# VH-VL binders against Transcription elongation factor GreA (greA): the designs that were tried, part 23

Target 1, 156 residues: Transcription elongation factor GreA (greA), of Dehalococcoides mccartyi (q3z8e7)
Amino acid sequence: MVEKIPMTASGYKKLEDELSTLKVKRIDVIEEMRLAAMDKDMRENAPYHAAKEQRGQIEGRIKEIEHELKYADVSEYTDTNTSKVNMGSTVKLRDPKNGECCTYTLVSPKEIEPLKGKISASSPIGKAVFNRNKGEQIEIEVPSGTLQYIIEDISF
Below, E stands for the ipSAE of ESMFold2; O stands for the ipSAE of ESMFold2 at other seeds; V2 stands for 0.75 times the mean of E and O plus 0.25 times the DockQ between their complexes.

## First folded at step 12 (VH-VL; framework fv_libivirumab)

Design b3 (from y4 with heavy chain W100Y I102W; at its last look DockQ between E and O 0.26; V2 from the best seeds 0.00; counts 0 for: pae E 7.6 > 2)
Fold by ESMFold2, look of step 12:
Structure b3 (fold): chain C 156 residues (1-156), chain A 119 residues (1-119), chain B 112 residues (1-112)
Amino acid sequence: as target 1 above (156 residues)
Amino acid sequence: QVQLVESGGGVVRPGRSLRLSCAASGFTFSNYAINWVRQAPGKGLEWVAIIWYDGSKTYYRDSVKGRFTISRDDSKNTLYLQMNSLRTEDTAVYYCAREYRWFHAFDIWGLGTTVTVSS
Amino acid sequence: DIVMTQSPLSLSVTPGEPASISCRSSQSLLYSNGYNYLYWYLQKPGHSPQLLIYLGSYRASGVPDRFSGSGSGTEYTLKISRVEAEDVGVYYCMQGLQTPYTFGQGTKLEIK
């Protein structure tokens, strides 16, 4: 009899997407560590030690997410609601201050190209729009401050 | 194709002024912060200034603060750098560089315009 | 100001061999959203700089898979798995976490 972790369908999906992204990052970091170990003296290889630190953070978060997903209580997952932003959606965001628009597509980790608008659900923009409806106001946190947008359109 | 084209460089004596322009095309100019980056002959890259996508914030490196003014005219898709009280150490190729504000990457650079400050 | 320190400052590589460039920052570039605000640029001889890697590890459009970026916090690495003749130029790391944005000194890559 294990304590369940209550969460929304969108919360569960968010964790799944983060896990997928982290597993891709883990693969890249492990290869970086392998290559660094082949190239340099380990005692003087700061890049190796930086990658090792990043791997530790990634592994810890993966373990945490896998635990949360294993014990998640998601009794009303709404896979049939296609009016919300989901994986594969293309969203048009409007800046209410000046009316300018930008467009992003939620893609799998292997297809991520942030500067081309192909983002993960776990990116700053992806987190803000995921599972949201047309017309909702969203906020995006970046080092330079908080950006505000309105979801102008959702397409698939 | 997206591009940035700088102009207004030249040879001037110390203490004089010069205004650089950066003309943008092929993208929605008002969605982007634009930076000036300079490179002295034979030297590395040095960031100079930024203006935000909506013009609400500007920042400068200390050595040009109070002398240089960055501005933008979104109706003309043009960025400006007004350079007053020029010094010999301001001699460089000046690049404008587009920054997509969420990612802070300089993904498009101009070809540069040369400013020479000498007596 | 965040100081960016590159090593080595120059590198001579036989075509087809790997290359590695490191970049150290005077403070962490990892932001609370999980991204490292670290960028790599290449300036080929006679050309403007071009973006190679953004946010520590993402390749810009058109950048070959042989380029990879890694690292976190204060230590970052650019690797070229197999150097080609077209890769010659000066490589710069940059932090984009806070203004003034700052570059490393540059690493000149040459072909032997």
Scores: ipSAE 0.038, ipTM 0.605, lowest interface PAE 7.6, mean pLDDT 84
Fold by ESMFold2 at other seeds, look of step 12:
Structure b3 (fold): chain C 156 residues (1-156), chain A 119 residues (1-119), chain B 112 residues (1-112)
Amino acid sequence: as target 1 above (156 residues)
Amino acid sequence: QVQLVESGGGVVRPGRSLRLSCAASGFTFSNYAINWVRQAPGKGLEWVAIIWYDGSKTYYRDSVKGRFTISRDDSKNTLYLQMNSLRTEDTAVYYCAREYRWFHAFDIWGLGTTVTVSS
Amino acid sequence: DIVMTQSPLSLSVTPGEPASISCRSSQSLLYSNGYNYLYWYLQKPGHSPQLLIYLGSYRASGVPDRFSGSGSGTEYTLKISRVEAEDVGVYYCMQGLQTPYTFGQGTKLEIK
């Protein structure tokens, strides 16, 4: 099966709004095609062919959004909630033994860049910090052993 | 700029010792495990040793265990490899390589320092 | 020790054409956390190695999108969709699941 797509409630709402807008635009473009076809030879009808191309783009985007909404896994937290680590959070982790810090941001699968600190919720770091509060000690299990950190700060 | 610079290579006879250094700059050294990887002339890559970010664990390939010691001085941002009882098969270019703790990827490599063990 | 076996060991490619390199491990590199601890490096002539792909399929910073990694368990593939002259060198796979970390034999990529 297709993997679920994590997103925030605000992200889901934005996709719903875009979908609604595109469905209205689709109606307009279909009418534009109908009107253009009434007056001219279709081979030489630039307005008709432009509208046809635009319709194709709109249909493609609608299909993409419908797929994303179908497989969305919506978090109960908002984008601005800093009480617990969630999608979109930036987390500062402190090693309690030496005081050194590192920073990670939980991002959607399309935005993952682990070496730049952009990680998924399913990564070793992501799993350890997800739904945790500032001040909590976490453990990250990797093949080389167990790493210990304290959540120093959470932001968005 | 993130970089690693090795030094301390040279030509020595079998049974002698060398100490390699790896100087780090442009990143927080204490966040990273560091590895030594070597490459014999005309051959592939061979992992040698690792030291954890906090120095708490070290591991070695069997052929160097007991002869080589990896260590770090985080106050100087420097990694060391003490190489005792050197053998001709230790002849190689030695690279230090940065590994962030759970990525296990060697994302930054030094330019290498050459060790030649010959009679 | 986990044995890493690359195929082919040498590859000559016409510029602009695709290339594919396989890497097989003697045991699964899939860890219980769901990640494949498999890495690809490129060593260009006269240079130190550079990271291309980590954890099986993630592209390192600055690596062009014509490079892609795939596979799971014991079988992995590095693909170059359109080979360019700058891609010449030796490609190594590595396992990072357990010490001693081990590399494949290398695959030398040359331009025809």
Scores: ipSAE 0.190, ipTM 0.632, lowest interface PAE 5.3, mean pLDDT 85
ESMFold2 (binder alone), look of step 12: mean pLDDT 94; pTM 0.958

Design b4 (from y4 with heavy chain F103Y; at its last look DockQ between E and O 0.30; V2 from the best seeds 0.00; counts 0 for: pae E 4.7 > 2)
Fold by ESMFold2 at other seeds, look of step 12:
Structure b4 (fold): chain C 156 residues (1-156), chain A 119 residues (1-119), chain B 112 residues (1-112)
Amino acid sequence: as target 1 above (156 residues)
Amino acid sequence: QVQLVESGGGVVRPGRSLRLSCAASGFTFSNYAINWVRQAPGKGLEWVAIIWYDGSKTYYRDSVKGRFTISRDDSKNTLYLQMNSLRTEDTAVYYCAREWRIYHAFDIWGLGTTVTVSS
Amino acid sequence: DIVMTQSPLSLSVTPGEPASISCRSSQSLLYSNGYNYLYWYLQKPGHSPQLLIYLGSYRASGVPDRFSGSGSGTEYTLKISRVEAEDVGVYYCMQGLQTPYTFGQGTKLEIK
């Protein structure tokens, strides 16, 4: 059974752009394989085998992206009428000890970039904030100890 | 511009003291733990000490415990390393590095300050 | 203390070809929160170290996509898909799971 894949509109667009780029690259690599095969045996043709390896990687990624786009669910991330953190939410977390803030956006697995604030719902921060309201205090456990934050703001 | 700048290095004889400073700019200093990492001439990287983002915890490598003290002054965006009872084995370039509190990544390093302990 | 062991300690690579560096830890770096607390740094000649990969597989800001990290638990790999002249330097793995944080011995990469 195939489940829907939640993602932001930005994440969907990023996958579409990557897919377009890969389809163009695939065409080029297939031509490189054809040209390399004209003058040599396949078994002793390093340019041919290099292009074949590239093609395999490209085809695999294309199939993965096409599956993700086919089952993408973007509408859940655009609901601005909820008061709770959900997929696509941007959460501002305040450290009550020093008042400093940091910002995270809940994104699909392919969009994850932790140091840029793009995290999954299953990440330590994601689990702590998911389905929570503005003003709630949360705790995040990491090897160095337990961190406490207050949800300062939620946007979509 | 996000940066860390170390200072206070120099040449001293064994048994003497030095105090290193690490000045931070371009980011919210109180959000990060800060580490000291050193590198002896021609050798690899060696972690020295950490102070947590709120100053509540400090940890040291065993060979410097009791001799080195890490501290921070968030009002001045400055990290310090007080190094007492210096030994020739402490000779190194000393870097400060900021650490993300959830991810523990050292994403910004200073340029280093050189400490030479020789008789 | 967690011991970090890199291999190879030195490698020489023809420009444009791939490179691979492995790092093994004496205990698992996978924490119960799902993160692998493993990092890769590059120290270019005459420069400070710079972060390449964090948490085993995420690229730091500004790091080209020809760098990739993989692995989990006790075994990790840094790959460079096409080595460029700017990649010369010493590569270090580090564990950030527990203090004292520890580095591998370093892998010196140079161009043939």
Scores: ipSAE 0.417, ipTM 0.750, lowest interface PAE 2.7, mean pLDDT 87
Fold by ESMFold2, look of step 12:
Structure b4 (fold): chain C 156 residues (1-156), chain A 119 residues (1-119), chain B 112 residues (1-112)
Amino acid sequence: as target 1 above (156 residues)
Amino acid sequence: QVQLVESGGGVVRPGRSLRLSCAASGFTFSNYAINWVRQAPGKGLEWVAIIWYDGSKTYYRDSVKGRFTISRDDSKNTLYLQMNSLRTEDTAVYYCAREWRIYHAFDIWGLGTTVTVSS
Amino acid sequence: DIVMTQSPLSLSVTPGEPASISCRSSQSLLYSNGYNYLYWYLQKPGHSPQLLIYLGSYRASGVPDRFSGSGSGTEYTLKISRVEAEDVGVYYCMQGLQTPYTFGQGTKLEIK
């Protein structure tokens, strides 16, 4: 019947956060309209008409997001290719500064456990390694700074 | 077994120095940033200092900056906190805690070592 | 510095009943990489702190599923669906977004 809208877990979360923000802004704009509407002459009430236009834009975006969230499909495909990182891959990342390694496995959203090395393709590490080859250098930006790794090994 | 063990606590007078050690075992020490966190008697947790996994960056809370120095010796799997010009306000249990680089989670804590600064 | 404010500061709960602890930050803990850099720790009486929840909502290894974390941005909640006697202690939220890392004041959970 209705086609699902493919998206990553990160994409879904961003839409949820935007929706929450827009719902708060809607409340504020409706109050601005109420206050401006106390003016007897609505045709010359520029604040009212500006707020009404802003509300229309907010309502439109809310409807779009609600549709996308309702029909979202946060699923990903398995690839048996061993030359590049994909869903189901286990990657060994080597820190070039000290030679130490850490290991991550790209998993479906239901299995995410970052401290156990189970991450999504949409996570910071997942985005950095996805579709890359053994030997490539990657960078991961976190609040503490930029982390650099080399893809030491890819397995399944 | 993954563990952190602090040592070097004791009773000292104000203005004196003390060096704390934190011995790591059961994990690759050089993969983690390590933090010192303290807790005054009956009080909450207070972050003190961090040294980055490669030793390239150190940060301190303002009240200890210039007096405390965090360092690490990865060949001995040991973290240090050199505490100079100690004040009575530095009296606390001092914990070391390892931090995951990307996640910043303090998932392993030591047992703590007690520092008492009093006359 | 990012100020972390916990509520309540103490909580007395009958075993089997739910508990909820909130934590507010003075600025957003959501980083551009999509993670909320917010953590919950439990310090049981006479023990060092232990990690319960990281990145706002992920349960640390070995933490029972009756513990859950939620929230984003500046408001976070730790929930315990059924409090047990072993849950007694002080709960701290912490932000790990920027140094100096800062903790909430702590919430002491006791059994009635």
Scores: ipSAE 0.234, ipTM 0.649, lowest interface PAE 4.7, mean pLDDT 86
ESMFold2 (binder alone), look of step 12: mean pLDDT 94; pTM 0.958

Design b5 (from y4 with heavy chain I50Y; at its last look DockQ between E and O 0.43; V2 from the best seeds 0.00; counts 0 for: pae E 2.05 > 2)
Fold by ESMFold2, fold request of step 14:
Structure b5 (fold): chain C 156 residues (1-156), chain A 119 residues (1-119), chain B 112 residues (1-112)
Amino acid sequence: as target 1 above (156 residues)
Amino acid sequence: QVQLVESGGGVVRPGRSLRLSCAASGFTFSNYAINWVRQAPGKGLEWVAYIWYDGSKTYYRDSVKGRFTISRDDSKNTLYLQMNSLRTEDTAVYYCAREWRIFHAFDIWGLGTTVTVSS
Amino acid sequence: DIVMTQSPLSLSVTPGEPASISCRSSQSLLYSNGYNYLYWYLQKPGHSPQLLIYLGSYRASGVPDRFSGSGSGTEYTLKISRVEAEDVGVYYCMQGLQTPYTFGQGTKLEIK
């Protein structure tokens, strides 16, 4: 019933590494809070309040990463190079009307930056290109109309 | 450098015409829809007109429909707004803004050109 | 036409404190392709507008991570976790779902 989060092996590893780093930072921030609390006037203890805020941010990010790792679906990913678009693929799309190209890379949810060409498999572009071959025509539905492209190149 | 530069603004009397230009550089102009957005003195932003990346679709705000014509010349990387039958209500700074085809984001705006319609 | 309503219309914020601006649309901005066609722009004094947030939640290039966008359906929020002096200006939400594209009334943010 829970929605899986598509992810590359490298994306999964990056989240694991961030989680490990955050758990170490959490220990450090808790110690900062303990040291600041040696002044028992908590109402005016700026170092304590700063550390407490930082701890909250760290705890929130840890919970988020643990959720993402728990529901990660790396099974959509293969390390072998294939002829079809998959997670981690970079696709070059040619507009047949004017011959101009645009390039997109399928990335994990935490790496998404659409205006930089980094999109998810569940995005309109991702759904249109996933599991397709070089040379196939695709359509992308957007509010302004239907866009037609040809997959000109696939790389990893 | 990616940029849009508007020109052609000025002071005119009601009923007259102006032609605004928007020169694009540093990007593939033919891949983007382009919009005109205006801002009357002391007021908010108001969308005016839209032209699709291939020029096949144009849309206008109701208050300018029939008076304004948006067009593009991709060989010159230039957008135009022909403004006929100008009214005092058209007084504004006019911006052009590039729009992404899939994401519809206006990520690049020009500096604006001022149109003043007064008697 | 889709009506965009911003609240508040003005904000005075102490530097370092958070700020929040809401935007409500007269109909859902979530399109069948899964994108929310909602955008936030900042117009700094004397400047043209600049994109802050697109598709509801993605930050534009060069926008600090203290800016975040959230929301769905008809209600959207722009948050600034710690306001800085450079954040002064007028914030607009915009819908990019249907022409005529429409903006909220603007929210003027000032430092107090």
Scores: ipSAE 0.707, ipTM 0.854, lowest interface PAE 1.2, mean pLDDT 88
Fold by ESMFold2 at other seeds, fold request of step 14:
Formats: structure tokens, C-alpha cells, sequence
Structure b5 (fold): chain C 156 residues (1-156), chain A 119 residues (1-119), chain B 112 residues (1-112)
């Protein structure tokens, strides 16, 4: 079965709003392409090619959001108590080998910045910590091997 | 400030040895894998060696296996590259770069140290 | 070894115009955890490399938003929406999926 994507009600609404905005912007970019193509020789039409590339980015993001909304599991978030990792949680992960910690915050797809500690629930870290309690051991699979952490703290 | 500083480069004849050091500061060294990357004059980047955050795994490009040894001393926040049986093709600027455990990004690089192997 | 092939190897760009650099890998860089282990670095003249884009599409801290990365699997693209003089240098893609880590040949970007 297709894996569900956990998210908050507010996260779901943010994706819906972004999708609506992108669909409107798509119409504008398509018109930019048509106007650029009408006014110039296509062999050296940088504005046309730039608009075409922007359209591709918009179409790609639309497809991504539609996938996330289709497989979103919002009801699980409304029933989750505040002691478990959920959307908006900040988790502190302790490496049991050296005692050092790293901190991640579960954010909506628009806010993802992995090196700043902002990750999605569907990321490797997010999947490993979602709906878990303080004190649980988790594993994260990466090409370099399996990493083990203990959830040291959960805050929101 | 987050920083990596290489040292130990120099001019040596083929067949000799050098040991490079990479001193880390401003971050928790034991949380990161570290890489050596080199660049021959006028050439592109070439990965050389890798050491895992806990030192348990090391990897080398084939052309340096058996000659180079990467190691780390987490108590000194220092990475080493022991280079034995040096060849003229080892002539390069050598960079150390830290690597994130999950994301594998090399987000911090040193300024490099120059190794010249010349007869 | 995963072979990384960049195209073009040299770019001369009028200031303010867009630029695009392609990187192809000999095998997929998409790992089962969902990440594309593909990176873009810029080496400005006389400097060490700096990270621009990681995991295919995420912009590193301090990198201007006119830089963007896209692609998945075996095909990746770095785009600069409006080239500026400070963008001059050599751009490298790298795979971080498996050792030996490998770089593309580099793309030299110059201003016309």
C-alpha cells in the first residue's frame, strides 16, 4: 500500500494555498512564453527559454504538492498528544556512542532546510522520529550506514 | 567561527613521505565525517580519502590505497593524512572538508595546503 | 566508480543573463531514503570550493536565491537566474552516494 504522509491541519492548508497560488502563476508564465515566442526569433530567444524553465519548475512543484495532499494523513495529527513527536516538534537526538546531540524541527515542505535542522516528516530523520516518545531509540538509513540515536528531548 | 586549517604541505622528492594535518575549530568535530580532496595544478577536484565520524570506517581512492592513511584524533580536533611513497602525480593542493552524517554535504572546506612532489 | 559528466565544460555569459549547467551520473544518485546525493560546489578564482546546493536541490546557507538546483536520478541541473560578476569560477557537481566520491570535470563560468 502507498505510504501516508503525516502532517498537521495547518500544514495541509499551507500546501493547499501554495498549490492555488502556483496554479494561478502557471497561467501567467504560460502567457509570458506565448508573448516572448511571438516577438522574437526563436534561435536567440533567452526570455522565452527562461520562461519555459520557470514553467517547468512550477509544474514540478505542483505535482509534488498534489502527491503530498493525495497521501496526507491529517487525522493522525489531531489525535496525537503533545508528548510525542509531531509536526512543529523540535527533537534533540543523542548519539549514544559519544553523547553528542543534534536538533531537528519538523516543518512543512515549504520550510525545509536540512543543514539548518529543518526537515519534513517524510525525510529519513522525520520518518524515524515521527510519533515517537522521549527516550526511544531510532535508526536512520543513509548510504554510509545505519545511524542510531536516542530521542533526548521533544519540544514545540 | 567554524573553521578547518590544513598544514604540513611542502616540496619533497618522489618516494618520500609527508603528513598533512587538518585542525578543526568552532564545531563538534566528533559529529562529522571528514574528507581529503585534492586538486592538481590546472585540474579539477579529486576525492582522496574519507574517515567516518567515529573513525571506524576509512575509504581511499584506488590510486592512493596502501600509500596514504587517513586518521583522526578527536581529543585534538585534528585530522591527519599520512602520505607515503609519494609520486609526482600526487602533486596538488590538498583540502580537508567536513561532511554531514545524514546529508553528506561538504559545507566547510579548508584553505588547502600545497604538496609538490618533484625530482 | 560513479562517473559524473558535466555539460558544458565552459560558459561565457553576458551579465544579467541566465546560465545552466548539467550534470549526469552513470547511475542513479537517488537513495532509498528519498534523498538525491548530488552536490554543487563553486570554486571562485584563488579560493577553495564552497557548497552551493546539496541533496540535488537545497541551497546552502548564504547562497543567493538566484542559484537553484533541480533533477533526480541521473540528471541534474544547476541554474543561475541572473549571472553576476561574483559568480565567476569553476562549478563542480559531486556524488556523495558511495565512495569513492566523484566530481564532474568542472564548468568554467566567465563573464563576456
Amino acid sequence: as target 1 above (156 residues)
Amino acid sequence: QVQLVESGGGVVRPGRSLRLSCAASGFTFSNYAINWVRQAPGKGLEWVAYIWYDGSKTYYRDSVKGRFTISRDDSKNTLYLQMNSLRTEDTAVYYCAREWRIFHAFDIWGLGTTVTVSS
Amino acid sequence: DIVMTQSPLSLSVTPGEPASISCRSSQSLLYSNGYNYLYWYLQKPGHSPQLLIYLGSYRASGVPDRFSGSGSGTEYTLKISRVEAEDVGVYYCMQGLQTPYTFGQGTKLEIK
Scores: ipSAE 0.726, ipTM 0.859, lowest interface PAE 1.1, mean pLDDT 88
ESMFold2, look of step 12: ipSAE 0.672; ipTM 0.840
ESMFold2 (binder alone), look of step 12: mean pLDDT 93; pTM 0.952
ESMFold2 at other seeds, look of step 12: ipSAE 0.707; ipTM 0.851
ESMFold2, look of step 13: ipSAE 0.667; ipTM 0.847
ESMFold2 (binder alone), look of step 13: mean pLDDT 93; pTM 0.954
ESMFold2 at other seeds, look of step 13: ipSAE 0.718; ipTM 0.855
ESMFold2, fold request of step 14: ipSAE 0.699, 0.695; ipTM 0.848, 0.843
ESMFold2 (binder alone), fold request of step 14: mean pLDDT 93, 93, 93; pTM 0.950, 0.951, 0.951
ESMFold2 at other seeds, fold request of step 14: ipSAE 0.713, 0.697; ipTM 0.855, 0.850
ESMFold2, look of step 14: ipSAE 0.545; ipTM 0.807
ESMFold2 (binder alone), look of step 14: mean pLDDT 93; pTM 0.953
ESMFold2 at other seeds, look of step 14: ipSAE 0.703; ipTM 0.851

Design b6 (from y4 with light chain S32Y; at its last look DockQ between E and O 0.62; V2 from the best seeds 0.00; counts 0 for: pae O 3.5 > 2)
Fold by ESMFold2, look of step 12:
Structure b6 (fold): chain C 156 residues (1-156), chain A 119 residues (1-119), chain B 112 residues (1-112)
Amino acid sequence: as target 1 above (156 residues)
Amino acid sequence: QVQLVESGGGVVRPGRSLRLSCAASGFTFSNYAINWVRQAPGKGLEWVAIIWYDGSKTYYRDSVKGRFTISRDDSKNTLYLQMNSLRTEDTAVYYCAREWRIFHAFDIWGLGTTVTVSS
Amino acid sequence: DIVMTQSPLSLSVTPGEPASISCRSSQSLLYYNGYNYLYWYLQKPGHSPQLLIYLGSYRASGVPDRFSGSGSGTEYTLKISRVEAEDVGVYYCMQGLQTPYTFGQGTKLEIK
């Protein structure tokens, strides 16, 4: 089962533009590798190895963007920031039973660190809070059962 | 300083009782489930019991069910394991470990307390 | 109960070389919320266990990036890209999908 990646129409366009730019940069870096390789000993060629590293980073980002575009779920919601949870929002979730809070920030896939509170919009927590307002009650399904929270605060 | 500190281990004869404590500090105790995990000398890790963050659910491995009782006192930030009818196979180092509610990760473990059951 | 099977159970590695440990579960650990409820712990000699990898592939805080976890469903792998002396100890996989939580048998990592 392929997990869809939610994004706005403008977010999709931004990824397309970045992809185009990276494909051009890939061509440039490959040419820099070729020019550096004109030296007779490539094993000790620092410019060649630096360009090779940069190419690896570019190829990785290209593959990531192509995956994101392929599985994108473009929302009708606008990019405008309101009081609703959106990409980049930090949400404070309150447990109504004991009043204790936990905090999560919606981040891009590269920045995910769940135990540091950095989650994707497609994660169980992200799906539950996305496009919700302060004060709304949400549910999060995990193997041990259903967890209840109230959105206590939203910040950006 | 987030930590868990176990206490209450000792040497006891079979059939006796012992109560382990796990003192929590540096985090909001009521947000986490807490587990007991044990390790017999020279052996691997063995999960023993869990108590849910709100105390509403407790689960035990079959070999201790009916003999061990896990409980928590959130006012004291303390977890307990009451161990009755102890057997030689209960001999182990006992660890408490906190569990994240959504991620189920045991990210903080205590130092362990040793329980020896011998005739 | 979900049975967790590790291999190898013992591994001797030259410093600087890679190591790989596999863990297989008797049933899928992938929950429909998208998470694999699989965890890797390291118990260094004389210490309590410490979390290395959670949910199959995320590194715990402070874990060096030479450690990586991969896999899904019933098959998981812990890799160390370059073994260091501080990596000696016993590695355990654990499933956190359902109680009773269960561990693999452990893999003892030694330096040659």
Scores: ipSAE 0.396, ipTM 0.741, lowest interface PAE 2.9, mean pLDDT 87
Fold by ESMFold2 at other seeds, look of step 12:
Structure b6 (fold): chain C 156 residues (1-156), chain A 119 residues (1-119), chain B 112 residues (1-112)
Amino acid sequence: as target 1 above (156 residues)
Amino acid sequence: QVQLVESGGGVVRPGRSLRLSCAASGFTFSNYAINWVRQAPGKGLEWVAIIWYDGSKTYYRDSVKGRFTISRDDSKNTLYLQMNSLRTEDTAVYYCAREWRIFHAFDIWGLGTTVTVSS
Amino acid sequence: DIVMTQSPLSLSVTPGEPASISCRSSQSLLYYNGYNYLYWYLQKPGHSPQLLIYLGSYRASGVPDRFSGSGSGTEYTLKISRVEAEDVGVYYCMQGLQTPYTFGQGTKLEIK
């Protein structure tokens, strides 16, 4: 996917720190594999196979983080900006017809769970609310019609 | 606990009527559309009707339109299906299922109530 | 009406092996808001249906990650990476794009 990955500055830093740690662990596990390979018991080399499996997990996570950092969109996002809907914001939407509310949080693509209220900024709901103020009316188009909501509250 | 409980099923002769109820609990009923889905013995799932979350729109499968009426009473958290002029092909287990507004997912289903139409 | 066609209608799978079920719609289920209005349900023997996958690819709460949904437009696939005994039942795809909502014929999954 070439889509940008919205995240907070603190989220970006956390990924950078994890990547650095994993690169050090990768060096360690490669050495474990080398040392285990010096034991030529042909029937069983459990230390080698355990280290190989661990390396696979580390390489996979490194690749994932490098992709996320490469496509991260941190510009114009802050952890504490609550005046407008932004990445990391939790928005409460009120249906003006019956007064009932639904709550959504703008999250990174890997954290998306729409039925738990976790959506991306690029989703239909995210696009409708992004950079909007409390009290604004928004519309969401679905196959059966247009849904109207009022932004009741914004928090982080 | 989020749940839907159907009732009102039974055995009736063709041409008669039944009224099904679906009692909702554990969630804000007025935020969801509710559907009736049926399953004839040994057969697949068949959508029957929907009532929108604010009650403003109802839609029916062609084979039941004009005979069935879906309604909701949000003050009682209850969905109804009035089934008139019943036919043998209406024999099925009837489920109610809640539908999310934007996502249209049927994430909660009742256990079903059995309707048998036989002469 | 949108016709939903599942394939296969029945399959027997050795435990631990993958399984794949396809679902084709007679018209695109991708709406211009970006969502694919395609759903997968599992009906275990003697039980009501339960949601597995919604909007083509999102797992419902509590669904193991060995289940995945993919596809867009008119062709969708449900995959089980390693079938377990608890996966037995009938799998249905459904379109939620327009009324009447319609289901596929069902795919019965059995363990051999």
Scores: ipSAE 0.324, ipTM 0.712, lowest interface PAE 3.5, mean pLDDT 86
ESMFold2 (binder alone), look of step 12: mean pLDDT 94; pTM 0.957

